# Ledger of designs, part 21: VH-VL binders against A disintegrin and metalloproteinase with thrombospondin motifs 9 (ADAMTS9)

Target 1, 201 residues: A disintegrin and metalloproteinase with thrombospondin motifs 9 (ADAMTS9), of Homo sapiens (Human) (q9p2n4r1735to1935)
Amino acid sequence: LPQNCKEVKRLKGASEDGEYFLMIRGKLLKIFCAGMHSDHPKEYVTLVHGDSENFSEVYGHRLHNPTECPYNGSRRDDCQCRKDYTAAGFSSFQKIRIDLTSMQIITTDLQFARTSEGHPVPFATAGDCYSAAKCPQGRFSINLYGTGLSLTESARWISQGNYAVSDIKKSPDGTRVVGKCGGYCGKCTPSSGTGLEVRVL
Below, E stands for the ipSAE of ESMFold2; O stands for the ipSAE of OpenDDE; V2 stands for 0.75 times the mean of E and O plus 0.25 times the DockQ between their complexes.

## First folded at step 12 (VH-VL)

Design r05 (from q01 with heavy chain D52N S57K D105N, light chain D92H; framework fv_modakafusp; at its last look DockQ between E and O 0.29; V2 from the best seeds 0.00; counts 0 for: pae E 10.2 > 2)
Fold by OpenDDE, look of step 12:
Order: sequence, then structure tokens, then C-alpha cells
Structure r05 (fold): chain C 201 residues (1-201), chain A 120 residues (1-120), chain B 107 residues (1-107)
Amino acid sequence: as target 1 above (201 residues)
Amino acid sequence: EVQLVQSGAEVKKPGATVKISCKVSGYTFDDYYMHWVQQAPGKGLEWMGWVNPYSGKTDYAEKFQGRVTITADTSTDTAYMELSSLRSEDTAVYYCARSGYEWYNYFDYWGQGTTVTVSS
Amino acid sequence: DIQMTQSPSSLSASVGDRVTITCKASQDISSWLNWYQQKPGKAPKLLIYSASSLQSGVPSRFSGSGSGTDFTFTISSLQPEDIATYYCQQYHSSPYTFGGGTKVEIK
């Protein structure tokens, strides 16, 4: 059985983009092969839960007084705040790129991402410039359930920026992650810089 | 309206130093990075470096390291690019260009350019 | 440093023609690729960012695609006002290198 999309081409003579079954770390996984017409096809994982539970956001509202955290930190889009944070954006993901050699999600590949608002935001990333009072409003969500993959224990996030804070919750099985990140201005990103390490379930 | 307005043309001798300004308006200066890009006559674009006006942090291309200094004055909303030990090959148009954070390092607004001529 | 190889260096096409420019990165840069238009005597103008996102105010005849190492810029129907030099630029890693440019002329 092929272990990557290039081998799919070699073994099966396939030239069409689409879902293929690959042998990855001893398990048969369904992988979407993109660029099969080229000499450098890439592997993507189709997310079962799609856009609703796989998204990244940089929140666009900023408090007039950055020393406050109103509403007990709860998000209020009708807040009396500045709405001029131009770095804001919202991206959702139907597929995510995976490097099968390193077994990492390439979070910065946006080929199958949809940016519905503002600027593109990488996978598993969030931020804002809402407040300096530990009041994060940016969100990201990861749901790998049904893909056959999960994040490893080594998957970590770092907070970057001024007064940056993050609240990240990972499910015990590593298939679900939800995070709130922000600052004045702050963000959270995968700590490795190369992506998020995953394992085959 | 976002505007980046650069200082006027410069004529310098080899070995001299030039300092170009880029005054911005229409947005919060320290919310964006300011980049400088060199373009020799009839040649392509070459990134020189950037400054974060908020922190003062800079990053320079190796080609210009040791000779270039990029600064920002938040009190006047002005970025500066200083290039020392000028050479004939430094003759070029220099552009300031705004970008966001590292994920947004696309240059969405540009200055009009400043021509620097280095000749004996 | 990441090298950006742009092709072709120049092209001439007729009004209404489809124009395609390619940019190849020396390493995987994900989607961190921009396209600029520079008209003679003017500053560059951002057309496409993040490989395929159209900058606000840019005509829809301009588009970008690709990820990883291979990228394409397309003008679906070349117009007289599109005479310019086009550049790709990566912002995956410093230094943020540009392609060599593609000069587009009208026949």
C-alpha cells in the first residue's frame, strides 16, 4: 500500500486529486492527495466536522480602556469598544495539510481554508488586541475526530505579544482542542514553529 | 485614508550616509510594521528590513546588516531608514511599506519612493 | 535564504488573453506568498496575499493559486492598464525575498 501521495501516483498511476487510502504508521488512513498532476503532490486530511469546529480567529474589537476585562471576560460583540483592529480575521478549515514524514500538521497551509472575515489566520492559532487585563477573546478550535489522527502530548502552544495570555483545553484523547488567546496585542501559536505533531490512533 | 509620504531625492558621495523618512497618516502607526525595500535602476525589488514601531525591534537583511538602521518615532508617526558607507551600487529607489504582524507580512501600502543617487 | 524563481521574466500578450506567471520557492513556504504589480515609475501595489486572497479593490480578473513551492498568478483577461512588472514575494521567513519579476506587455 502507498505511504504517500507520490507513491499513489507511482503504484496506481493515479493523476486525479482526491481521497486515497494510505498506510501511515501501520494504519490505513484516508488522505486527500492534492496536486496529483504535478511531481510534488501534497497530503491533506479532510476534517469530518469541517468549518464549524475547525477555525482560527483574531478578534477585531478592542476595549477603550485596555486595563479592563468587562463581562467577566465573556465575549460581547455589542460592546462599546474600538472596532479598528485591522489585523483581525477568521479562517475555517475543511482540510489541513499533513507532513507524513514528520507527522506534523502544517498549520500555515491555507489551501483548503476559507477566510470569511478579515485576514487569513493559520490553523490552531488565535489572538486579539482586546485587553491587557488577561481577557483573551481570540479563539481557535481543532477537531480531528474521525480522521484517525490525534495531537500528541508534545503538542504545545506558546503565547506571544504584549500581555499575551492563553487558555487552551485539550481533550484526553487529543482529538479536540479549544483555545482562547489574546493580549494587547497577543496571540497563541504552536510552540514548535513547524506545526502540530500528530499520531495515528 | 492611509498614506505613506517619503522624503525627497538624495544625492550623496561614496562613503556618505543617507537618512530617508517615511511619515504615515490614516492609521495607528505602532500597530503595523514598517518595511524598507530597495530597487536599483531597472532591477527588481529587494527587502532591506523592518521595524516594529511599538517595540523598536528590527530585522535586517544580511546584505545590509552593519550599514542599515531602521527606526521609528511614534511621536511623529515617522519611520526612518539610514544607510551608511554608501556605494555606487546603493543608487536606487527606496520604498517604505506597511505590513501587519508576521502572518500579515504583505505590504498593503507603500510610500511613493525616494531616489538616492551615489556618485563621485 | 529562500529563493524565489519567477517565470517568465517577460511576456507579451494581446488584450483579452489569459496570462499566467509562475513562482517557485526553494523550500516549502506554505501559503505565505504575495503578488505585486508595479507600473513604470510607481510604487508596487499589492494584488494577492496569502497565495490566493484578493486584495480589496483589486479587479477580479487577477487571481493566485498554489501552496508549498509552486505558485501561479493569473490575469484572466489582460487589459491595457495591466502593463506592468509583477513580483511574487514570500513572507514565510526572513529575509522576505522577491521573485525576479515578470514584465507584461501588450502586443
Scores: ipSAE 0.333, ipTM 0.793, lowest interface PAE 1.3, mean pLDDT 93
Fold by ESMFold2, look of step 12:
Structure r05 (fold): chain C 201 residues (1-201), chain A 120 residues (1-120), chain B 107 residues (1-107)
Amino acid sequence: as target 1 above (201 residues)
Amino acid sequence: EVQLVQSGAEVKKPGATVKISCKVSGYTFDDYYMHWVQQAPGKGLEWMGWVNPYSGKTDYAEKFQGRVTITADTSTDTAYMELSSLRSEDTAVYYCARSGYEWYNYFDYWGQGTTVTVSS
Amino acid sequence: DIQMTQSPSSLSASVGDRVTITCKASQDISSWLNWYQQKPGKAPKLLIYSASSLQSGVPSRFSGSGSGTDFTFTISSLQPEDIATYYCQQYHSSPYTFGGGTKVEIK
């Protein structure tokens, strides 16, 4: 069985993008191969729960008074806010790119993402410019259930920016992660030291 | 509409100091980093440094450390780059460019450029 | 400092040709790479950020790919208005270094 999309081309004579079964770390994994007509095919994992459960957000509202955390941190569309954070965006994901050699998700590949609002936002990231008072509004969600993959326990996030704060919750089996991230202005991203490593279940 | 408008061309003698302004409009000035980029005649782009107008924090490329000062004045929404002890090789076009925070640290809007000529 | 090696330094191509420009980083920068277009006498213009994301208003004939150390920029069908110098830039770590540029001309 092939171990990457380039081997799918070589061993099967395939030149068509699509789902293929690969042998990864001794286990069978369903991988979408893109760019098969070229010399540089890329490996993607199709997200079973799709874009409703897999998204990244930089929230666009900023409090008139950034020293507050109104509504006990709940998001309200009628807040005393300006909708003027130009870095704001929302991206949802049907597939994510994976480097099968390192078993790392490549969070910045957006080929199979849809950006429905504002700027593209990489997978597993979130941010805002809402408040300086520990009141993160930006959200991300990861749901890998049914893909054959889970995050390893080593995955961790870092907060960056002024007054940056994050609240990251991981499921025990590593298939679900949700995060709230922000600052004035702040974001969270997977640590470069750990990356976003997955294992085959 | 986001605009970055730089001060006009300068002619200086070796050893002098130049200070270039970059006035912004169409966005909240202290929410973005401001960068400065040098381009010598017929050459590529070279990053000089940035300022965070919110905090006043700066970072400079080692080549310019000690000669460059990048500042921001939030009362006038204006960034400045001052380059001292000018040499003939400092003859270049200088650009201001804004970026977001680390993840968004790409230069989506640029000033028109300011030509500085250093000649005796 | 992270060195960005861009190739070729210049190229000539016909209208309609596929043009490919490469950048190689001296260390792993993930996908923290931008591509800019600069026409003579003008400021650079951001085309692509995060290696592969098109900036708003940029024609779809422009694309980028790559991760780690090896990156490519492609114009799928060269147009007369694409005559310019193209630069890559890493934004993984300060200083945020640029490639040496690629001058693209019509043959």
Scores: ipSAE 0.007, ipTM 0.467, lowest interface PAE 10.2, mean pLDDT 88
ESMFold2 (binder alone), look of step 12: mean pLDDT 94; pTM 0.950

Design r06 (from q01 with heavy chain D52N Y101S, light chain S93K; framework fv_modakafusp; at its last look DockQ between E and O 0.15; V2 from the best seeds 0.00; counts 0 for: pae E 11.2 > 2, off the site)
Fold by ESMFold2, look of step 12:
Structure r06 (fold): chain C 201 residues (1-201), chain A 120 residues (1-120), chain B 107 residues (1-107)
Amino acid sequence: as target 1 above (201 residues)
Amino acid sequence: EVQLVQSGAEVKKPGATVKISCKVSGYTFDDYYMHWVQQAPGKGLEWMGWVNPYSGSTDYAEKFQGRVTITADTSTDTAYMELSSLRSEDTAVYYCARSGSEWYDYFDYWGQGTTVTVSS
Amino acid sequence: DIQMTQSPSSLSASVGDRVTITCKASQDISSWLNWYQQKPGKAPKLLIYSASSLQSGVPSRFSGSGSGTDFTFTISSLQPEDIATYYCQQYDKSPYTFGGGTKVEIK
């Protein structure tokens, strides 16, 4: 019945972080409430498929000859590459933050992410500095299946950087998105104009 | 309700050009790629190319490169496929099909098909 | 180009039979493979995407499996309305190629 985590505190006297059912846009949604001991708890969605299917990568290899796209774009450990891209990182996500007023995913909140290599990488973001020849190697993956949410049709990505390129795939139901993104050096991020808007299924 | 409605059947002479339309309704046209697929009589499906209506970017299969032009008109929510220098082997049904972005090319909605007959 | 080899090219089976169709890619396409059904005179219809995900409104007797280069499509109990040609399609890399099709008939 509460519509946000602050109402959970007020209406139910709850002070513990945990999963609660909230009434969002007339439908029940399971929300993880964090920071319940404070006056400003935050709302997260627990990802049913976990961090194996929800991750963001900035790939760390750079081709010695960036005018090529070798191996038909396939990734190889034995490439003629420098392993020196300092922005490289890999983050995986158990939960993502949602702004329940705007129904937007807050991609930069990494509280329930694990960065296993390099720099933290925001949700739904990928990049590299591999090639100037449309050969993206950085990858991201989104899987919202089982969360009660899907991305709306408004969700779009933009490419940023020199020679930036993106290759992004969405499932028809809006629950799965994968991307290959990169440049010399480039990345893809959700459009600031559309954000990552979700709907309750 | 998503619908893709194609223009009617055409009969053409060898060497002519055909232009097939695909008018969409029930969704935001420039959010999805439009693909074209050829099916010769009694044969399988063959991908021809796509257009991104948002950017105007295109990609074509090598078999059709130089003869096919795929366009989108966002003012009328209509995609077009133009095939020039027609040959008898271009006799086929042509489909438009929607996909979500560059990488998600599973076609969830298809037009009804347009039969093109090339005969002398 | 990624070549898709689909087998058999045709088959006949009785109502209630289990039907399997295979599709082999010339290179690793992970799980980026679709299955379509095409009835005579109609446009293809998406049944399965991402190798194993059932499209909305598709009966549960249809299923798909596999990853990498080897993929299988199954009809667990063939029905009369399943008379059609079935196609696989890879969507890993352009050009997005189809298999040659499998014509399924009822004996």
Scores: ipSAE 0.007, ipTM 0.451, lowest interface PAE 11.2, mean pLDDT 87
Fold by OpenDDE, look of step 12:
Structure r06 (fold): chain C 201 residues (1-201), chain A 120 residues (1-120), chain B 107 residues (1-107)
Amino acid sequence: as target 1 above (201 residues)
Amino acid sequence: EVQLVQSGAEVKKPGATVKISCKVSGYTFDDYYMHWVQQAPGKGLEWMGWVNPYSGSTDYAEKFQGRVTITADTSTDTAYMELSSLRSEDTAVYYCARSGSEWYDYFDYWGQGTTVTVSS
Amino acid sequence: DIQMTQSPSSLSASVGDRVTITCKASQDISSWLNWYQQKPGKAPKLLIYSASSLQSGVPSRFSGSGSGTDFTFTISSLQPEDIATYYCQQYDKSPYTFGGGTKVEIK
């Protein structure tokens, strides 16, 4: 059985992009092979829950007084805020790229991401310039249910920027992650810089 | 209304095995993790492990590793905790507890507890 | 494992008094701390989650604060029905350890 999309080409003579079953760490996983017409196809994992639970956001509103955290930190889109943060954006993900050699999600690959607002935001990334008072508003969500994958314990996030704060929580089995990140201005990104390590369930 | 109803009290001999159940109602069983917590008489709470009813996956505290088995039956909306090679120190009240939200970070509903007594 | 050090182990206060319980984690657990109330012969009840979020239906006299390693649970005005043992619990990573508990009594 093929272990990557290149082997799919070799063994099956496939040249079309699509879903294939690959043997990954001893288990059959459904992998989307993209660029099968080329010599360097890439592997993607189709997210079962898709856009609704796989998204990354850089929140665009900024408090006039950055020393405050109004509404007990709850988001209020109707706030009397500055709306001039041009780096804001919202991206959702139907597929995510996986490096099967390193077993890492390549979070910066946006080939199968949809940016519905503003600028593209990488997978597993969030941020804002909302406040300097530990009041994060940017969100990200990861749901790997049904993919056969989960994040390992080594999958961590770092906070970057001024007054950056992050609250990130993983499900016990590592298949679900949600986070709030922000600052003035701040963000959270995967700590490795190369991606998020996953394992086969 | 969310309810977690556990099976009745158990009296066992050392070396025996006990299996207690936790039947849920009022919510979708598969959407939440089920945890088990031990509380010895007059002592604090100790996490034992969890099961994901959807996948059947589990995680156990090292203290109970090898002796505890947590399972879930989605057809009956019931979680189980089986503890083998019982010892006197296993005498305790055992609670099932649901964790569930998108954060998976709190036990919002608990069973009423099951008393297990291990004595010669 | 993450150790949760809870203090004090017990306290006695008068009705209407402000009660404060602390919980210290052996490492940074962000805001992933919950507080539970357990009355004698009963199962624990969730009061606070994510360090400071009040569970639905819980009286506003209960509150939580803190992040990182130091956390505080507060009863602003102790009531007779608040006699119980209170526990903190981290959910940052397995095993999901509890504090030792604080027994709260009325004078």
Scores: ipSAE 0.014, ipTM 0.568, lowest interface PAE 8.7, mean pLDDT 92
ESMFold2 (binder alone), look of step 12: mean pLDDT 92; pTM 0.935

## First folded at step 13 (VH-VL)

Design s01 (from r04 with heavy chain D52N S57K; framework fv_modakafusp; at its last look DockQ between E and O 0.02; V2 from the best seeds 0.00; counts 0 for: pae E 11.0 > 2, off the site)
Fold by ESMFold2, look of step 13:
Structure s01 (fold): chain C 201 residues (1-201), chain A 120 residues (1-120), chain B 107 residues (1-107)
Amino acid sequence: as target 1 above (201 residues)
Amino acid sequence: EVQLVQSGAEVKKPGATVKISCKVSGYTFTDYYMHWVQQAPGKGLEWMGWVNPYSGKTDYAEKFQGRVTITADTSTDTAYMELSSLRSEDTAVYYCARSGYEWYDYFDYWGQGTTVTVSS
Amino acid sequence: DIQMTQSPSSLSASVGDRVTITCKASQDISSWLNWYQQKPGKAPKLLIYSASSLQSGVPSRFSGSGSGTDFTFTISSLQPEDIATYYCQQYSRTPYTFGGGTKVEIK
């Protein structure tokens, strides 16, 4: 069986975008091949739980008093806030790009993302400019369950920015990651040293 | 609102098997992990393992590996913990406890506990 | 496995006293640390999650702090109903592990 989308073109004579079974690390995996009419098709994984459980956010509200963390860190739309952070955005994902050579998710490919507010936000990232009091509001969520993939133990996040803070939790089965990230102003992203590595189940 | 109701106390002989149930209500069973925790008399709390009711995937602490089986029945919203080859040191209270999927995995609701006594 | 060292093992204090319990992890667990209260014959009850976040319905006299390896749980003004054993627990990595517990009694 083909090991990438280029091989699907070559071995099967296929020319249409769609789902194909590929042999990845000795196992069958369903991969969406995009750009099959071109010389450079790309490999994507369709997210079974879809955009409601796979999203990235830079939160747009900023506290009038950034020295506090009101509501015990809970988000409230009636906060004493300004909605003026120009870097804000929200992206949700139906598919994510994977590099089958390195087994890493390419978080910056937004071809199958929908940006419903503000600026596009890469997969597995979040941020805000809400509070200097370690009160992160920006959220991301990853749900790989049902895709045939899980994150490896090597995936790590870094925080960047003034008063930057992140609170990230990976599920015991490697299929779920959630995070709250922010600062005044701050963000989190997967470390470039570890990337966002997956394995075939 | 959220409730985890465990089956009643059990008395077993060494070498037997016990199966404890944990029936949930007040939430969607498949949205949360279910964990099991042992508390032996005069000892602290010890994590045994979990099941993801949506997928059926499990993970067990090494101490219990090979003797514990944790399952979920989504038709009855009930989790089970089965412990085989019982020994006297397995005399304990056993708790079910749930944790979240999407954000933080902490044990926010617990069952009332089930006492298992293993005696010859 | 991550070892959780909790101290003291027991303490006795007067109503109104400030009570402090510490918990040390053998490895960096970031903020993935919970505090539970267990009264005799009852299941544990979550008080604090993520090191410092107060669970809904828990009185504000309970608090937690710390990150990395060193964590503190505080009862700002001890009440008679706070007689219990308190446990820290890491949930950074499986197997999830608990501290040995701190039995709190009223003089």
Scores: ipSAE 0.006, ipTM 0.470, lowest interface PAE 11.0, mean pLDDT 88
Fold by OpenDDE, look of step 13:
Structure s01 (fold): chain C 201 residues (1-201), chain A 120 residues (1-120), chain B 107 residues (1-107)
Amino acid sequence: as target 1 above (201 residues)
Amino acid sequence: EVQLVQSGAEVKKPGATVKISCKVSGYTFTDYYMHWVQQAPGKGLEWMGWVNPYSGKTDYAEKFQGRVTITADTSTDTAYMELSSLRSEDTAVYYCARSGYEWYDYFDYWGQGTTVTVSS
Amino acid sequence: DIQMTQSPSSLSASVGDRVTITCKASQDISSWLNWYQQKPGKAPKLLIYSASSLQSGVPSRFSGSGSGTDFTFTISSLQPEDIATYYCQQYSRTPYTFGGGTKVEIK
C-alpha cells in the first residue's frame, strides 16, 4: 500500500485529486491527495465534523477600557466596544494539511479553509485585543474524531503578545481541543511553530 | 481614506545618508506595521525591513543590516527610513507600505515612492 | 532566505485571453503568499493575499491558488488595463521576498 500521495501516483497511476487509503505508521488511513496532476502532491485529512467544530477566530471587539473584564469574561457581541480591530477574522476548515514525514499538521495551509469574516486565521490558532485583564475572547476548535488521528501528548500551545492568556482544553484521547485565547493584543498558536504533531490511533 | 505620503526625491553623494519620511492618514498609525521596499531602476521589489509603530520594534533584511534604520513617530504619524553609507547601487525608488501584524503581512497600501539618486 | 521563482518573466497575450503566472518557493510557505500589480511609474497594488484571497475592490477576473511551494496567479480574461508587471511575495518568514516579476503585455 502507498505511504504518501506520490506513491499513489507511482503505484496506481492516479492523477486525480481525491481520497485514497494510505498506510501510515502501520495503519490504513484515508487521505485526500491534492495536486495529483503535479510532481508534488500534498496530503490532507478530511475533517469529519467540518466547519462546525474546526475553526479559528481572532475576535474583533475591543473594550474601551482594557483593564476590565466585564460579564465575568463572557462574550457579549452587543457590548459597547471598539469594533475596528483590523486583525480580526474567522476561518473554518474542511481539510487540514498533514506532513506524513514529520506527522505534523501544517496549520498555516489554508487551501481548504474558508474565511467567512475578516482575515484568514491559521488552524488551531486564536487571539484578540479585547482586554489586558485576562479576558480572552478569541476561540479555536479542533475535532479530529473519525480521521484516525489524534494530537500527541506533546501538543501544546504558546501564548504570544501583550497580556496574552489562553485557556485550552484537550480531550483525553487527543481528538478534541477547544481554546480561548487573547490579550491586548495576544494570541495562541501551537508551540511547534506552524505544525501540530499528531499520532495514528 | 488611507493615504501614505512620502517625502520628495533625494540626490546624494556616495557615503552620505538619506532619510525618507512616510506620513500616514486615514487610519490608526499604530495598528499596522510599516515596511520599506526598494526598487532599483528596471528591477524588481526588495523588502528592506519593517517597524511596529506601537512598540518601535524593527526587523531588517540582512542586505541592509547595519546601514538601515526604520523608525516611527507616533506623534506625527510618520515612519522614517534612514539609509547610510550610500553607494551607487542604492539608487532606487523606495516605497513605504502598510501591513497588518503577523499573518497579515500583505501590503495593502503603498506610498507613492521616493526616488533616491546616488552619484558622485 | 526563501527564494521566489516567478515564471514567466514576460508574456504577451490578447485581450480576453487567460493568463497564468506561476511562483515557486524554495521551501514550504504554506499559504503566506501575496500577488501584486505594478504599473509603470506607480507603486505596487495588492491583488491577492494569503494565496487565494481577493483584495477588496479587485476585479474577479484575478485569482490565486496553491499552497506549499507552488502557486498560480490567473487573469481569466485579460483586459487592456491589466498591462503591468506582477509580483508574488512570501510572508512566511523574514526577510520577506518577492518573485522576479512577470511583465504582461497586450498583443
Scores: ipSAE 0.315, ipTM 0.796, lowest interface PAE 1.7, mean pLDDT 93
ESMFold2 (binder alone), look of step 13: mean pLDDT 93; pTM 0.940

Design s02 (from r04 with heavy chain Y33G D52N; framework fv_modakafusp; at its last look DockQ between E and O 0.08; V2 from the best seeds 0.00; counts 0 for: pae E 10.5 > 2, placed apart)
Fold by ESMFold2, look of step 13:
Structure s02 (fold): chain C 201 residues (1-201), chain A 120 residues (1-120), chain B 107 residues (1-107)
Amino acid sequence: as target 1 above (201 residues)
Amino acid sequence: EVQLVQSGAEVKKPGATVKISCKVSGYTFTDYGMHWVQQAPGKGLEWMGWVNPYSGSTDYAEKFQGRVTITADTSTDTAYMELSSLRSEDTAVYYCARSGYEWYDYFDYWGQGTTVTVSS
Amino acid sequence: DIQMTQSPSSLSASVGDRVTITCKASQDISSWLNWYQQKPGKAPKLLIYSASSLQSGVPSRFSGSGSGTDFTFTISSLQPEDIATYYCQQYSRTPYTFGGGTKVEIK
């Protein structure tokens, strides 16, 4: 069985984009091969739980009084806020790109993402410019359940910006991660030292 | 006026350590990431890593991992880059650079550069 | 690591000429690309971020375009003060990488 999309082309003579079974670390994994008509096909994992459970957000509202953390940090549509943060955006993901040699998710590949508002936002990232009182509103969500993959325990996030804060919650099996990230202004992204590494279950 | 002022030139021997400072003024130090960039003589620019001055979190390029330490001192609004086990190929100009707020890591202000010469 | 291939490595042009520099990424970087100007003995200066967004205080004769892997930087009318080396830089993933630079001279 092939170990990457280029081998699918070579071994099967396939030239169509689609789902193929690849042998990864001795286990069979379903991989979407894109760009099969080209010299540089790319490997993607189709997310079983799709867009609703896999998204990244830079929140667009900023508090009138940024020294507060109203509603005990809960998000409210009727907040005393301005919707004027120009970096705001929301991206949701049907598939994510994976580098099969390093077992890293390529968070900035948005080929199978949909940006429904504002700027594109990389996978596993979030931010805002809401409050200086460590009151993060930007959200990301990762759900790898059913893909045959999980995040390794070494995955770490880096925060940037004033009062930048992250509240990251990981499931014990590494298939589910949710985060709230922000500042005045702030964001979180996966660390370059650990990357966003996955393992085959 | 935003300013990033780096410490002066250094001459070092192979195997030594250099520590370069980058003192900021004209903005809130903890609002922005601080990056370090190497430029060897006659060569292009190479990213070394960065620190979040608010949290102290860091990332380093693999090429420099294990030899570089980037820190921030919020009491003096000063970032530091320390490079150990110096080699002749570490002869370069080193820049500190501030990242922008706008979700993207572009470098809108740079220090003047610090020349480090490594010679036996 | 993402390789950034910048061309040409040098060029010379007359004052008032249109100058075009290209940058190609080894992988899709969407619009996560910056352009910098570096004059001799000086630190780099940001001109363009996000492939096409002009940094505050930068003259409108500078522009950028592109997405994915192919990017273009243009000086619409070269001025004497534009003598410099220009660099592209990707920031889609670490390590952030720069192109090899383009040295721009006046004929």
Scores: ipSAE 0.007, ipTM 0.532, lowest interface PAE 10.5, mean pLDDT 88
Fold by OpenDDE, look of step 13:
Structure s02 (fold): chain C 201 residues (1-201), chain A 120 residues (1-120), chain B 107 residues (1-107)
Amino acid sequence: as target 1 above (201 residues)
Amino acid sequence: EVQLVQSGAEVKKPGATVKISCKVSGYTFTDYGMHWVQQAPGKGLEWMGWVNPYSGSTDYAEKFQGRVTITADTSTDTAYMELSSLRSEDTAVYYCARSGYEWYDYFDYWGQGTTVTVSS
Amino acid sequence: DIQMTQSPSSLSASVGDRVTITCKASQDISSWLNWYQQKPGKAPKLLIYSASSLQSGVPSRFSGSGSGTDFTFTISSLQPEDIATYYCQQYSRTPYTFGGGTKVEIK
C-alpha cells in the first residue's frame, strides 16, 4: 500500500486529485491527494466536522480602554469599541495539510480554507487586540474526530505579542482542541519547535 | 484615502549617504509595517527591509546589512530609509510599501517611488 | 533565502486570451505568496495575497492558486489595460523575496 501521494501515483498510475487510502504508521488512513497532475502532490486530511468546528479567528473589536475586561470577559459584539483592527479575520477549514514525514499539520496551508471575514487566519491560530487585561476574544477550534488522527501530547501553543494570553483546552483523546487567545495585541500559534504534531489512533 | 508620499529624486556621489522619506496619511501609522523595496533600472523588485513603527524593530536583507537604516517617526507619520556608502549599483527607484504584520505582510499600498542616481 | 522562480519571463497574448504565470519557491512557503502588477513608470499594485485571495477593487479576471512550492497566477481574459510586469513575492519569512517578473504584452 502507498505511504504518500507520490507513491499513489507510482503504484496506481493515478493522476487525479481525490481521496486515497494510505498506509500511515501501520494503519490505513484516508488522505486527500492534491496536485496529482504534478510531480509534487500534497497530502491533506479531510475534516469530518468541517467548517463549523474547524476555524480560526482574529477578533476585530478593540476596547477604547485597553485596561478593562468588561462582561467578565464575555464577548459582546455590540460594545462601544474600536472596529478598526486591521488584522481581524475568520477562516474555516475543510481540509488541512499534513506532512506525513514529520507527522505535523501545516497550519499555514490555506488551500482548502475559506476566509469569510477579513484576513486569512492559519489553522489552530487565534488572536485579538481587544484588551491588555487578560481578556482574550480570538478563538480557534480543532476537531480531528473521524480522521484517524489526534494531536500528540507534545502539541502545544505559544502566546505572542503584548499582554498576550491564551486559554486552550484539549480533549483527553487529543481529537478536540478549543482555544481563546488575545492581547493588546496578541495571538497564539502552535509552537514552531514541536509544531502541531499528530499521531495515528 | 491611504497615501504614501515619498521625497524627491536624489543625485549622489559614490560613498555618500542618501535618506529618503515616506510620509503616510489616511490610516494609523503604527498599525502597519513599512517596507522598502529597491528596483534597479530595467530590473525586478528587491526587498531591502522593514520597520515596525509601533515597536521600532527592524529587519534588513543581508545584502544591505550595515549600510541601510530604516526608521519611523510616529510624531510625523513618516518612515525613512537611509542608505550609506553609496555605489553605482545603488542607482535605482526605491519604494516604501505598507503591510500588515507577520502573516499580513502583503504590500497593499506603495509610495510613488524615489529615484536615486549614484554617479561620479 | 527562499528563491522564487517565475516563468515565463515574458509573454505575448491576444485580447481575451487566458494568461497563466507560474511561480516556484525553493522551499515550502505554505500560502504566503502575493502577486503584484507593475505598469511602466508606476509602483507595483497588489492583486492577489495569501496565494488566492483577491485584493479589494481588483477585477475578478485575476486569480491565484497553489500552495507549498508551486503557484499559479491567471488572467482569465486578457485586457489591454493588463499590459504590465507581474511579480510573485513570498512573505513566509525574511528576507522577503520576489520572482523575476513576467512581462505581459498584447499582440
Scores: ipSAE 0.636, ipTM 0.891, lowest interface PAE 0.8, mean pLDDT 94
ESMFold2 (binder alone), look of step 13: mean pLDDT 92; pTM 0.934

